# Designs tried in a protein design chat: VHH binders against Uncharacterized protein F14F9.5. Part 10

Target 1, 296 residues: Uncharacterized protein F14F9.5, of Caenorhabditis elegans (q9guc9)
Amino acid sequence: TSYSTSNGIRLMTFNIWNSGANVENGQQKIAKHILMVNPDVVALQEVYANVTRNLTLMLGHPWVAVERNHEYPDTAILTRHVLIPNTNLSTSGAVGVKIMLRTGFMIHFWSLHLDYTSYGPYAANNKLVDKLDQIMAGENVGRGPQIYEILNLPMMKKWMEKVEDVPIFIAGDFNGPSHLDWTEQTKKIHGDWVIRWPATKELEEREFSDTFREIYPNVVSDPGITWSTVNKFNPEWNYTIPEPQDRIDFLFYKGPVVPYQILTYSGCEKPQRIPFHSKNDYPSDHFAVFADYTFI

## First folded at step 21 (VHH)

Design i2 (from e7 with E104A)
Fold by OpenDDE, look of step 21:
Structure i2 (fold): chain B 296 residues (1-296), chain A 122 residues (1-122)
Amino acid sequence: as target 1 above (296 residues)
Amino acid sequence: EVQLVESGGGLVQPGRSLTLSCAASGRTFSTYAMMWYRQAPGKQRELVAAIFGGSTLYADSVKGRFTISRDNAKNSIYLQMNSLRPEDTALYYCAAGWTIGYDADLEEYYYWGQGTQVTVSS
């Protein structure tokens, strides 16, 4: 059963791992788990061409979708509410749109998938790395600039001007951790590094709230790990080197809403780790994240 | 910290019903999902049911037979188990956490009860 309030909204971010291509019946399983969570809006990442069409067919009315482009969307937004025509925005790693809820409230919503190259935690956990720049390589050329690209869009600036009336949500796979998670308290598990990850830091500076950290302020007891459900060890080393596990999927918000719940999700059946993942019921190598907000 | 205490387990014949209870104390758990897990001998721990806000989730193996519910006034959750089968035999755990599902690597981040034994046998 689903929970619905007259002034509430449930948002989800879901990296669908190459559109479910890594598990049997992947697209059906994606639809299944969306319906199990039953969000109002879903930020999708790693969306192939025609996948949103298939998903909306499987989900049924009134689900609709917008995608970054038709050739290779990568990012898309699903909703069972109304997409406002001619409000979609796109960047190199994101799609945004204005949504009118059935309750009459409006939101601005972004789905993003930041660059995956030069994943910072790999360098941070390498004992041979002694320079911050080595850790920040992917941030400086990819993920950081992509956040800036979103924030600097003229229409995004207009959204920001109206943020007191219409909330803005930024959801997705950031392919990098949060500056809120890599602190003095957690440096022991991060190669003794304290890192101010620029993507999340930039959003904070623009007064976006990290929903998970707001609800769970203790970084040690509630790490909120989203990477990974199945990638636990590096296959290049015969699975002897542990894969760094981090929170890299986020729901940010700014505007007149208050979160009261946020959870990660990986289904009821335990995902099997790579390379035994093909029959997993949960179709992603990321935990999904969903949150509930109240309009105020 | 959250403390969880399960009760209501026992020996029953197939087709019978049991109701498990979990009483929570300590830290407020209003933001956490509450869950029932079970572990049968020689098998991995598995999620049975979850309740989060007004939403519920069930494993396919128990859907239609089990019902998870919450009493906020009593800081308790329950698992009504109907039409019990021998394969339902397991140690049942109450849990609270920020993640719905099960990952052995994340087990330390859950609050767990000690478990209550459910045995279904003719």
Scores: ipSAE 0.908, ipTM 0.954, lowest interface PAE 0.4, mean pLDDT 95
Fold by ESMFold2, look of step 21:
Structure i2 (fold): chain B 296 residues (1-296), chain A 122 residues (1-122)
Amino acid sequence: as target 1 above (296 residues)
Amino acid sequence: EVQLVESGGGLVQPGRSLTLSCAASGRTFSTYAMMWYRQAPGKQRELVAAIFGGSTLYADSVKGRFTISRDNAKNSIYLQMNSLRPEDTALYYCAAGWTIGYDADLEEYYYWGQGTQVTVSS
């Protein structure tokens, strides 16, 4: 058995790149890499309808799933622990649920996939804009409001009121970098911009902690890149323009836990770049991220 | 000075065993993964095994034959290689980093040893 028997938990976020459709045997490979990481809970993004059913069959008992309540789920949560009935929440870009570990510890857990349109890092890095307001206009249409949607749900407010009893985790693909990574110290690799990206900034203002940046505070030595394993030069420009490489997949937490490890993951074999990716063993264009926490 | 130094490579016959060692000095890697990579002539570098906290993972090609282990008191990791095959012939590297996997663009964020040669031939 792979069940946790300690006061710890391993959480994973994994954008599965069109539910594995871009890679031969992609769903089998997704399940393989979940088992390699051996997490307790997985936040999934880019989930097609019925994919979680296939994945839980491949992972085996006791794995179960919650999907965002929509005909195209896009986000889902997998766990080998107990989903607490009647606690699932859905927003335009996220799904949340209460989970009881087999050890009896409880968490509130979100999988999110924020809007990818109007990708500000691309515009900033390629100097397509010269004013902050132009970048922020794109952010204020999609990604920013999606964070507010989660935080303003009545049940999420109740979870926040009880956060010192049951921790809250927000995991997923933010489709944008952290305000902690685009600083004066790093601006030379970010088109000479320092930008307070609003989705991650809002979470910081609500006292959520960015696990990666807490464990690795040095943004220069430990950038934590999660985008991309296979997209280094933009295919829409015949591979002649560099694709911005950023940390855009996060694990945030608030409550009575202490992180002690966080790593990115892309399997053992080097992924071949687009368009030569179809036989990759690692089935995604994002690095997965997993982290270990201890309850206090 | 931060260093990773591999040792224990050599020439061995198929079916035999070797133990590789990697001694770290100048720092500890309490939050990084520690890993063994290998690179055969004319091939790309690949991850063989990783150890991170109390967990391990292995490439499919070595599962059941290789075992990674860690001695925190000696600031060292090891790779026990059993049932060696000619296909295991490679330069083996010790590494430490915040990412498990291989991406040439991220190599600068790892600490790397200089490698130890393993040759499996009759």
Scores: ipSAE 0.843, ipTM 0.940, lowest interface PAE 0.5, mean pLDDT 89
Fold by ESMFold2, last read:
Structure i2 (fold): chain B 296 residues (1-296), chain A 122 residues (1-122)
Amino acid sequence: as target 1 above (296 residues)
Amino acid sequence: EVQLVESGGGLVQPGRSLTLSCAASGRTFSTYAMMWYRQAPGKQRELVAAIFGGSTLYADSVKGRFTISRDNAKNSIYLQMNSLRPEDTALYYCAAGWTIGYDADLEEYYYWGQGTQVTVSS
């Protein structure tokens, strides 16, 4: 395991596609693939009620969970380490908690799932709008405010003040690309747009680092696509556009850690596309992302 | 010129063992996963094993029988295949990339070897 072999930590973010409801035995498959990655902490998105209970039973001791405090959690965190009591934070799209590794190292960790409405890449790639302000208006009614909601929590501000003692990780499904990926060099595949996507840009302005793009600075050779394993094209009988493919699942960090590896993950068997996905071994329409960090 | 070259394939009897090697040249792959894939005639390519950051993972069909390993000094990975079965017959590929799994739309983002044939037959 990561916690037994180094001064390090493995973090994973995994949008579990309606809690595995879209594939047969989806929750069992979610647990299987978490075990195959062997992470220390998992950020989950699209979490239904009671699903973390089922998942921790399948993963076994010592796995525990915290869910966003809501009737419909949507985000959760799983870990095989210690959840520090009375440190749970919830927002409209995220859950955060302090975790102590069994080695004694501590982290602050967020699982987030930003609003999916007014998905910017559809507007940009289909030329539904022709001004940047129109794209940004759609982004700033859901996803942008949700980032500010996290950053403005009083306890998050305290976590930020102590970040050189305890690193902060923000992991999850942003439902939008990175400003680092939609650049002049890549505009041909993005409907001829260069866009500074506000959710990821705001985190950069607060000096969070995008782990994937730090390890892989070349967007052309290493795009890091996380959407989608199964949603590539629309139905055959009507001419429809291809589904935009982007990196929309991220691991951000700030504090005294150094990343040394990050990978996307979709299991060992090829996922079948919608609508032939029901028997997929990999139970999600997102690639999972996991990364390894060393504590400084 | 980046290159992955597999070797060690051949014809073996069921129940026997075989070791595949993959030598990388032209770069190292310290941040990428290094992987073995296989493709049997008429079947889709599938991930057999991956090694990454001191960790390994295996397809269910080979777990407990196959072992992936790495020798950083030789810039090489290996696949020890024990208790071979006829269904292990395939062309075996070495690969490196930032994504673990198989998605045909992402093939261009891997480095691929040309493959080495393993045939398990009486």
Scores: ipSAE 0.855, ipTM 0.944, lowest interface PAE 0.4, mean pLDDT 89
Fold by OpenDDE, last read:
Structure i2 (fold): chain B 296 residues (1-296), chain A 122 residues (1-122)
Amino acid sequence: as target 1 above (296 residues)
Amino acid sequence: EVQLVESGGGLVQPGRSLTLSCAASGRTFSTYAMMWYRQAPGKQRELVAAIFGGSTLYADSVKGRFTISRDNAKNSIYLQMNSLRPEDTALYYCAAGWTIGYDADLEEYYYWGQGTQVTVSS
């Protein structure tokens, strides 16, 4: 069970791994774990068509959903509060909406799933790579531009103008690490690279706060790993090469709220690694992330 | 030095109750989740219960029988175990961390107790 104060809100980001298709009874398990965390709002990634309808049915009243405007939604937002009509926004990798909480507070909320191609940490861990541009390939063409697309929407600019009154949350799978985690202190585990990852850096420059790093300032003792619950080794090499593990799922915020808790989540039953994952109770290859905020 | 110390384990008959205690010292875990894990012989460690920011969650196998609670003044957590079953036999660990669940690869990022043995047998 979850406890929320009258001035509190719990937010969650949850990559549901191809809508639960990789585990038995995946959609039911997705709903189960959402209810176990019992957030006020959920940012979903890898959402297939009609999946949110099934999820809202399983979750029950008053859960509602909004999806990115695409045949393949990919991103969606679930909430047990009120979606404000005609406020939903869509980009190539995200959906945003205005939500009225039952307490009367308003929020602007984004669910994003950035481009997955040319994952930077692969290049960073390749000893043959000696140029930063090789690591930034996916950032420059995909993930970076997608963040700018969100930030440059006319309505997002209007939201930013009102951020003192209505907080903005950006949650989701960034398919890239944070500039706050790839530092001089951690370079030894990152191929001796210090990388200012553009997606998270841009949000910082726009004065968004990384909730996890705010609560846990020590990057070494509290890495907050979200990738992966099941991908531990590369299957192309008969699982002999380790998969880089990193924090790539984030909750960002800007506006009149204060975080007081943030945790990653992977259920009570230990997820089995690929290829033994089919019966996992936890249906995702990502750790979910949820956080609690107080309105001020 | 941060320490978690479990107590309260023992041998009990099926259907009986037992209360485990975990006392933390060296720091306050205001932001971390506090958890009970258990590991039976030959089995993997599993999350039993978690308490975080006024919320609790339980493994399906213990839901309705176990209760996790926290006393902030004593910097302690407890696990009330009712209706104990033989399958509850395990070494029980107290833990604190930023992740709810269990991943062996992330074990180093938890604060762990030494464990207390619970044996349920007729």
Scores: ipSAE 0.927, ipTM 0.965, lowest interface PAE 0.4, mean pLDDT 95

